VHH binders against Phycocyanobilin:ferredoxin oxidoreductase (pcyA). Designs and how they scored, part 3

Target 1, 241 residues: Phycocyanobilin:ferredoxin oxidoreductase (pcyA), of Prochlorococcus marinus (a3pcf5)
Amino acid sequence: MLSESLTKTKLTDPLILDLLQNIRKHRSMLEDLKSIKIDPNLTNIISNEIGRELYIENEFHKAKGFRKLHIEVAEFSKNLRILHCVFFPDPKFDIPIFGMDLVKINDIVSAAIVDLSPASQNQALKYEKLLSGVDKSSFTSLREIPKWGRIFSNNVFFASLRNKSEKNDFCSVVDQYLSILIKLSKKAKPEFNEEIIQERIDFQKNYCAQQMKNEKTSMVLLKYFDEKWVNNYIKTVLFDF
Short names: E, the ipSAE of ESMFold2; O, the ipSAE of OpenDDE; V2, 0.75 times the mean of E and O plus 0.25 times the DockQ between their complexes.

## First folded at step 1 (VHH)

Design b4 (framework vhh_8cml_1)
Fold by ESMFold2-Fast, scan of step 1:
Structure b4 (fold): chain B 241 residues (1-241), chain A 123 residues (1-123)
Amino acid sequence: as target 1 above (241 residues)
Amino acid sequence: EVQLVESGGGLVQPGGSLRLSCAASGFTLDYYAMGWFRQAPGQEREFVALISSSGGSTDYSDSAKGRFTISRDNAKNTVYLQMNSLKPEDTGVYFCAASDYYEWGSTDEYDYWGQGTQVTVSS
């Protein structure tokens, strides 16, 4: 049985559905989970115009320890499919930023990325050994992170996925990274020192600023929307701070 | 069904110009870096030019720099190579190739290749 959100999605890609189910399973383990409403004009778009077909659906939640839990599912021109997910911590808690992207063009997964990105100085030292323990030996097409990607941990996973076995193994990596995130979130205590909270805010601002340097996102959206809408979407929906 | 098709080759005199086109069918070039390579008889394929998926970054071989310009029109699912000041040494079969790697700073491995178009520079 699929959840209400899953039954409403236009995308039926098995890999994206498996990842989406797994992300939602881990999200359901968080305390005080509640949905956030954002302007539907910016978040849920569908067009059936021939040659310009698109579907974008966004889900927003918050929970104890997290200011924004965001999932985006999109399809452009019936051949490009994207699953984007970022869990932004509440700066009162010392929790890393979970980020995941999957980009599938026809039958090719050109980009599969997942990380627990540090949200404070030296935070990665507390969990890097857990990430290093995740088996990544089965992947044949590991990719180098671009220069704007200095925001990622030393254990960021980035690859093209060549076959069904690698697609299944990527789901396992995502599952394990999310399990580590949930474990870290349950141990985290709220901070009340404003200087420490400000450092964590600055880390998330830098994360968003660097992510906005990814030209692929704006290039796709600019084919379908004007520059003002695209800038508003990227700054309000995807990488707000 | 997945194809890259080159066109625009031909015979031209030294100092002349040609514009090559590479059209994709059966898939979308939007998220692919696009490269042009050439091969002279009895030689290995050599790199000529590269353009990122957004068009924001280009790279050229030393022999092509200043004479050739790579561009793309993602709305037309096509990449171009404008070749000016052609020399006899530019003679060869020109291939276009698609890779999803360039924008991520990865290897120059290419996933799809065209069949090539002949360019001959002679008087």
Scores: ipSAE 0.000, ipTM 0.141, lowest interface PAE 17.8, mean pLDDT 82

Design b5 (framework vhh_8cml_1)
Fold by ESMFold2-Fast, scan of step 1:
Structure b5 (fold): chain B 241 residues (1-241), chain A 120 residues (1-120)
Amino acid sequence: as target 1 above (241 residues)
Amino acid sequence: EVQLVESGGGLVQPGGSLRLSCAASGRTFSSYAMGWFRQAPGQEREFVALISWSGGSTDYSDSAKGRFTISRDNAKNTVYLQMNSLKPEDTGVYFCATDFYGDEWSYEYWGQGTQVTVSS
């Protein structure tokens, strides 16, 4: 399988491994799945410096309906762990942007987010009904989306996860959002109208621009890397549209 | 950098009370939210309580609501957890942590913790 290498890393967190297995299961259902190689010096980074240990590992794929399927796992100073995943649709297809982040410090999940974000005006209304069916009532610490996060759907999930039950329930929410994404991708047909394609391109550009306003990402990276490297990583690896 | 030192744990009978303290040093802690977490043997760490930098807002886990009270004294750089009506299931090592720049990101300012045992 194309993505086995990431599960064989030194990352041992059970929640992140469970989420990775689930993401890869759904990704495997996509047609024409192909790995994309990017410079290893930019994508796979390890430092064993005592007190400043880190690793960052990235997987890039493309598939029918998707221009870029991206998974990042990272650990900083042996205590901060991040799973980041964004599936960017090919603008020729009527498919939303799948995004998720999990931020875990030791045993506590401080941030867990998942969404199918609109990639056109029509998607904002159309997909609201599909996402509203996902039950979120079991979570005790739902959180407000920051101002830059107006790119997300009205059914974005954002929470702190306070116990094992909520961590398991979050895996279920991610599974349900991915299931919806895969069903939508199988029904989507290529579009040839350039104005419709351009609208979808503009939505992805706006998504990336708004995500880059999240200062938490750059703050973490700036503790380990210089400003030029951090800017290049964010614009080239994470949000390249 | 911040050093956090937990204290006040001990052995107590069911229905008893304990007050935990977390002393901060190294910088002004009054600018940050503070929280208490616990870990029982063989279990994952779980959230217990949180207090804002000003003390104006608090949050509790469902198991702690109505029994535990978090408070802080910014002049003493100390946060407290008053635990009443203790149950055997409250047994564990209790840790305090600082929430850095608010609510999304926190960094490891964990001490060794303080052991709470609720048993007859």
Scores: ipSAE 0.000, ipTM 0.150, lowest interface PAE 17.2, mean pLDDT 80

Design b6 (framework vhh_8cml_1)
Fold by ESMFold2-Fast, scan of step 1:
Structure b6 (fold): chain B 241 residues (1-241), chain A 120 residues (1-120)
Amino acid sequence: as target 1 above (241 residues)
Amino acid sequence: EVQLVESGGGLVQPGGSLRLSCAASGFTFSSYAMGWFRQAPGQEREFVALISGSGDSTDYSDSAKGRFTISRDNAKNTVYLQMNSLKPEDTGVYFCAAEPYSWDEGYDYWGQGTQVTVSS
């Protein structure tokens, strides 16, 4: 029996598929990787209503060093496509928060962002040094981080992507950030000091709280879902801490 | 049933070359990204190279970049790893892997592996 015939993504965008492939490659290197089942009423949605077509696909995993490995793929009205990924560390481990978003509208990438965000005060300096070597000079449309984005490292990447070369270069940046994450995760040892663990919990809570100030996510979802559903999705599926 | 069969491994001297092949069956080959990984005794699994289903995108580990080339032939359901300028540190069991672009499937299909030994 062909197992590849059982489940297939509805997404066909080559850039998003290449990024998804790269993310899954790095995820596969993690120890004790296990799939997590979440309520499908919140996580995998499809509508074929004419003019309001959508699908949302979510993958959830956990692994040694990570409490939640989350990938979201979505398409709205056949013209807006989103890839969202956040790897939340287990606070017992000295590992940064990996975040990546790609927003594509009618073949234009309006937003491409990737970061290894600090999950403690001590990590901020380490991530600056680790990521400063990643070359960003090939990109023509770098964008400014919003005010709510103080959670990101000094080496956060944020840009619009205009051509195939920049799309390929963005895939390379994501790969480099993920490679650093995996190396950090392999060296991390569990912490048992409750004060240190609490600091890391507080950093992740702040990360989620600041991300929820991004009104663009709720504005898109409110076109298709009621306010109660949207608030529940953002707080329990996307930014749960 | 999904099956991946590696071949082309062997003993080679430092500076030599080997070409590994992985013959795939039991799935729609062009729909899967294909990769090469290696493992030395007592060591963790290490990524070597990856190629997208279309063949348009490739990626390499730092240790492989500039020396190894991954390619695929979708008509023959085969992925290749051309290994040049081999070093003793490249010694290990090399296995190919297939990872679908499926939202509900987070595991890889793996071959049995082929031994590469770089020694004088």
Scores: ipSAE 0.000, ipTM 0.138, lowest interface PAE 16.5, mean pLDDT 81

Design b7 (framework vhh_8cml_1; at its last look DockQ between E and O 0.01; V2 from the best seeds 0.00; counts 0 for: pae E 18.2 > 2, grease 27.3 > 24.2, placed apart)
Fold by ESMFold2-Fast, scan of step 1:
Structure b7 (fold): chain B 241 residues (1-241), chain A 120 residues (1-120)
Amino acid sequence: as target 1 above (241 residues)
Amino acid sequence: EVQLVESGGGLVQPGGSLRLSCAASGFTFSDYYMGWFRQAPGQEREFVALISSSGSTIDYSDSAKGRFTISRDNAKNTVYLQMNSLKPEDTGVYFCARDYDFWSGYFDYWGQGTQVTVSS
């Protein structure tokens, strides 16, 4: 139970705070932005149990062109920190899925991922030129996309970040992908063809199904919560469709 | 349920060899970095070796370089430590461990350990 955001009172990681501020800045540029409330007993959790300290805080919004704008911040024992963000488009609009994850342990970022993932077959080709313009040459520890990650674009960024320069460069990559997303969202018009809308629904369903194959998400939670709670959290809070 | 079970420890004379195995279950083994650690009597636990998910990236402690070889078989969900030219100072309990994510240094699951004794 919290009286205010843990990012204001407890989280002091400069990289996560910079990324969170940047994500919130871009989110604020969306039309008809409205917060949505979900049961805080499922979405905002704190424990001060010695050796099992944790907190999880979630923010949910909707906006024109987006059915769900989700940010999660979590901290687990031994300075394991996670920032998770997925902006799910409204299937009526030709907008890609924005996804970003950062996993930081002490001073090491083991995973930094960002993508504008296709929400239809034509988006993969149509937006390739916009995404390929983002420079990734400064990163030394690029990571191989896991088998479940076939949902990502050809321009997905996935790396470990070991020094301050790479952490700053990652913030720049995230900023560029968000800038592209906002521009695409402002140009998008509602679709009325049911077959096109259904394709986009199917892409988001597949995105959620493939993301749920990422064991690293469930493995952390299973140390603190039972399997039923973890499955409910992943399917209803993180990857609902 | 995540389980790591070490085997292959024993008593060996100086200069001898042992091959340790760690059988993994309850997770997608091929997605994780795996490591070996040891703890000598009266000492802190120390790093021995690390292997990437594919086996292409390997790291050793200075004491292990040139004598020990870490390897893995993803089809068998097993990580190995081949130990050659064993010395009395290699005596200890050897643990395998799962690195949570991509050489993070955060080992989230540990085996119970297998005893290695190097003595004449």
Scores: ipSAE 0.379, ipTM 0.717, lowest interface PAE 3.2, mean pLDDT 88
Fold by ESMFold2, look of step 2:
Structure b7 (fold): chain B 241 residues (1-241), chain A 120 residues (1-120)
Amino acid sequence: as target 1 above (241 residues)
Amino acid sequence: EVQLVESGGGLVQPGGSLRLSCAASGFTFSDYYMGWFRQAPGQEREFVALISSSGSTIDYSDSAKGRFTISRDNAKNTVYLQMNSLKPEDTGVYFCARDYDFWSGYFDYWGQGTQVTVSS
């Protein structure tokens, strides 16, 4: 039963819940927000097998300027917790891609990343100063992004979070990046030039292709499902462009 | 075939030092973040240290900070853990692990481990 499944594995991590509330608040500020229906077997995935517990919930929306607003929350064997969020712009609008991931192993945030990634050739120039103005000076465990093959902005944030103060500061960075995204989305106007729209489509396709190569949930899912199922999940749920 | 082989464990008195090594093969070692974890009997594996592909970014657990040093030699495909001022609570099997990708925080390959025992 769906009710029983939700109550047995529902995520209760305070940091993830705070981030979820913040993301959902910003999502609610978008115009014409609507849910997207997908295969229910891919939206809510629950296993209560002792020692192999699994809980994944997905939320899919669209809005003016955004073709897909995706939030994924997951818990594996009660020890690995993932929050993944990507807001994909409608290519008719000059809006960057919002991407955020949090990976928590036990009580340690091993990876926290947030960015407004460019979705067109010179897009980052329009918001670079807004992102660089976000205070990131309190973090002690910044992680390196490989230089080659960059899909991220020059202001991508990537760190491990070692204490409550850094966790709170990450929530603030996410909040500010989302606030900037909302501001950009409200100023964006529809594009009618097909060559410009195609450029933006190509940027998003490249983003999705690179993310599929680096998809972290799939490695965990292969412990539970076969490769065919996992590939379908990645392509359908996470990076479908 | 990806392989991670740890060595350098042993018995040491409290306050002593050990240097662990992890020899890596079967992948492009210089492209991957590497980590050290440890596990006491009956407990979960716990994070000890992480080092970036170039070695420029390093992270430690609270219990390791100030006492342990992670390093790597990309020419030798080896990651190291220098452990100083060892305490009995440092006892356990130490595992070398490969980060799945550059921002994952999920470790997809693990070595067999090397035993570290800190006893009087």
Scores: ipSAE 0.000, ipTM 0.264, lowest interface PAE 11.9, mean pLDDT 83
Fold by OpenDDE, look of step 5:
Structure b7 (fold): chain B 241 residues (1-241), chain A 120 residues (1-120)
Amino acid sequence: as target 1 above (241 residues)
Amino acid sequence: EVQLVESGGGLVQPGGSLRLSCAASGFTFSDYYMGWFRQAPGQEREFVALISSSGSTIDYSDSAKGRFTISRDNAKNTVYLQMNSLKPEDTGVYFCARDYDFWSGYFDYWGQGTQVTVSS
């Protein structure tokens, strides 16, 4: 039974809802899916302060082959909406890191990112052809990957979305990436070699470290929270290892 | 057949110590991470400690840190839990488990458990 937390959201944005539903659907396909109890103060954050209204909803799960499945939905001042999702693999398993981010300002999707990022050396070679086979030709506003984006695969998708068609196409891309992830996860077996495991740990650490270089996250949060809180949130909730 | 058999439990006074053992058989012991869990009456089973195949990586629950020590002897196919400075809240059945996953907390085999009672 999907926990009540999986069905309740204050979010009303159709695109984010569609994506969220898709992500949850695929998440439900993972073996031994369980909710992770986190500090309630970090799970649902709400402020009704006039002019500074915000809500952040976090979902945390684990599954076979995954140490942490994180979905964040956030709205700031009723004009900035964020969907953030990272599925961190269990280092014992040869599974990539799934990451998806959507940033919507008013009615414009300024940033849409999705990737299966490698979590070990040469891991991307195993699924590169699958990702490259995903049609991404309809997007007109591709974005440049930041310098810290070396953590991404060669098939990372990053674009602004200009219209409803592109939004729909993005949903399709995300769906396909998730499907690939599920396939990979089903085939993966646990590794017992500590050196291999350590390598994978290091890759995830690096992934988190590089992601934390994204100043945009801090910039947004610092408008609403103090530095101590923001640092803690980023390090312990968003990108922890 | 995979078997895990716990021993070393008993009654101890607060501040006392116990050493638990888990004897493993039916698989290549040195290939697997091993863990200790405990379950108090009416409560859910909770994680206590984890040790890697070689013993190089160890993890403890917050309640166990500083008081408990997990170790293993691969030649004897045994994992140990040294428990010092025991408290009444440490009372429960302690289980040994074989780790299938690493971070996901998936353990595929469990012992029958050994009772630990801390009481004045």
Scores: ipSAE 0.030, ipTM 0.447, lowest interface PAE 3.6, mean pLDDT 91
ESMFold2 (binder alone), look of step 2: mean pLDDT 85; pTM 0.855
OpenDDE, look of step 2: ipSAE 0.024; ipTM 0.272
ESMFold2, look of step 5: ipSAE 0.000; ipTM 0.116
ESMFold2 (binder alone), look of step 5: mean pLDDT 85; pTM 0.860

Design b8 (framework vhh_8cml_1)
Fold by ESMFold2-Fast, scan of step 1:
Structure b8 (fold): chain B 241 residues (1-241), chain A 121 residues (1-121)
Amino acid sequence: as target 1 above (241 residues)
Amino acid sequence: EVQLVESGGGLVQPGGSLRLSCAASGFTFSSYEMGWFRQAPGQEREFVALISGSGGSTDYSDSAKGRFTISRDNAKNTVYLQMNSLKPEDTGVYFCAKEGYDFWSGYEDYWGQGTQVTVSS
């Protein structure tokens, strides 16, 4: 698990720390929040080898409406910093998949993405109205989602962040998406129709399968870890199902 | 608009050498990591080599270490892969890749069209 002490000693990036604090705040508002035990070899990894420094820390939780709440913070070779977060719903509940990534290379935020991705056919239209209320007009460098990214909603936010104002505004967008997620989770009731549950399972399987088409995740990790470890990490830590 | 143009592939006998080139345009070349990947017939694409924007840091797959050297010329916007002691298992299409902006969210790298390397007797 990530601890306040560890993040303060290893990671000093203000944007990542602000986002991490915001995500943890919203996670703490979920009902029946419980830590999940994960293999320690896959949770917290630190190397100080010169030229191959790395830090990876993962947090895993479960809550009412969610089968897996995952936060990853990573730093590679002191210049590439990643904050990755995916909240996977329990398929018995009508809740979207929350996902966000921030990729920072030195002082440049090259990618900032956040979405409430549909976990069923019916969610795409239902959540579009809620997400359209989030102000995205302040961003100057919006990015296009490639074809494999059809897993995302029509209101996916994807941008490079050019200045401090946009970095602050991105924190606000993430806060608003998480607020919507929390409200949806508190109102959701369990589903008992097997066909509806199976559709939601299939959507999460497709989400994970499409995300795993990104070879960059495995390529970065293969610089530091063997293939067996990397395959286990991607399939059990990042994109299970 | 990002453009990557690979060249230098061909047919060689085992133990031979080839130098691949990738001419890049449409972006600030020295600001991005560049890499080489390959795909053998009927196999998935695999990592071969990467070089940092400044050229100060390189990384190689286990199969490429000691035989291949990645380099770049930032004045010419070109990345190279020098391949020595080629083996039949090095046969494949070699792709030049520009660092994508996202390592975790599944965003496609800017890839070239590839150049065929065939190692056979």
Scores: ipSAE 0.000, ipTM 0.146, lowest interface PAE 11.8, mean pLDDT 81

Design b9 (framework vhh_8cml_1)
Fold by ESMFold2-Fast, scan of step 1:
Structure b9 (fold): chain B 241 residues (1-241), chain A 123 residues (1-123)
Amino acid sequence: as target 1 above (241 residues)
Amino acid sequence: EVQLVESGGGLVQPGGSLRLSCAASGSTFSDYAMGWFRQAPGQEREFVALISWSGDSTDYSDSAKGRFTISRDNAKNTVYLQMNSLKPEDTGVYFCAADDYVWGSYESEYDYWGQGTQVTVSS
């Protein structure tokens, strides 16, 4: 089921709906799932002004093993749609960072990305074996990872999606990555070594710092909001640590 | 590491039913996707059914759809295959398999296998 924070009349894209339903299904498998309240004036924005139509809806949760489970859906000028999702682990647990972005302009998905990004040095090797089994051979328009994307695993998926078959295949890739994440979260035990916990904190801080170098996010938002609002949104809503 | 033991095989007449069970011991059972495979006399091993580690997703071979149901009980570390409307073509050794990956209809994707249980469908 969709969250009450999203309206059915606004959310009509079948690909985004399929991805949202799958993300929420996996999220529902987490223990001690609780919603987090953030100022609605910062996180849930709607404008119906002609030429400035937009909506941004955010969902924040926490759960055992995760400090922040974040989903964002946004639509700008009725033609640009964004689905953004990052599940940040609690550093006490040996769990990777799940990240997914979809950017769709009219009928074209210009960017589709999904990864289980390492939250420690040992995760990069250990979890790579699980991700290498995901079949990515059906995609025709793979994209080069930008320089700020050194935070991603060697098995990061990044592509544009050109046809209906590729859109369906991307849903399958996301499902597989989420299923691996939930499985890893069930195995994870709390860590009590402060140096190991600190390494995981530092990895998440670096993840957020590198993600904030993605100029595409700020360029879109700056068309609709002032610089102060955009800076605050990126640092407190999207990539906080 | 997980160890798998199948049971419930036997001789049954065409149109009959059998329930196969696979008991797991060792590692945490709920961490594994589970599959059933079969090998008919003189044939290669073929996929029958799978169930995800959570039980939320299942898939079946074309020959099993509508006749067989896979289920699991994670509290009892057991996976089941309910087989209805059995045909002579269903005769074979049935294997339970565990995969530390989420999706797997290919036998090469499974790391742990049971010893098998014989199913014979004949009048």
Scores: ipSAE 0.000, ipTM 0.111, lowest interface PAE 19.0, mean pLDDT 82

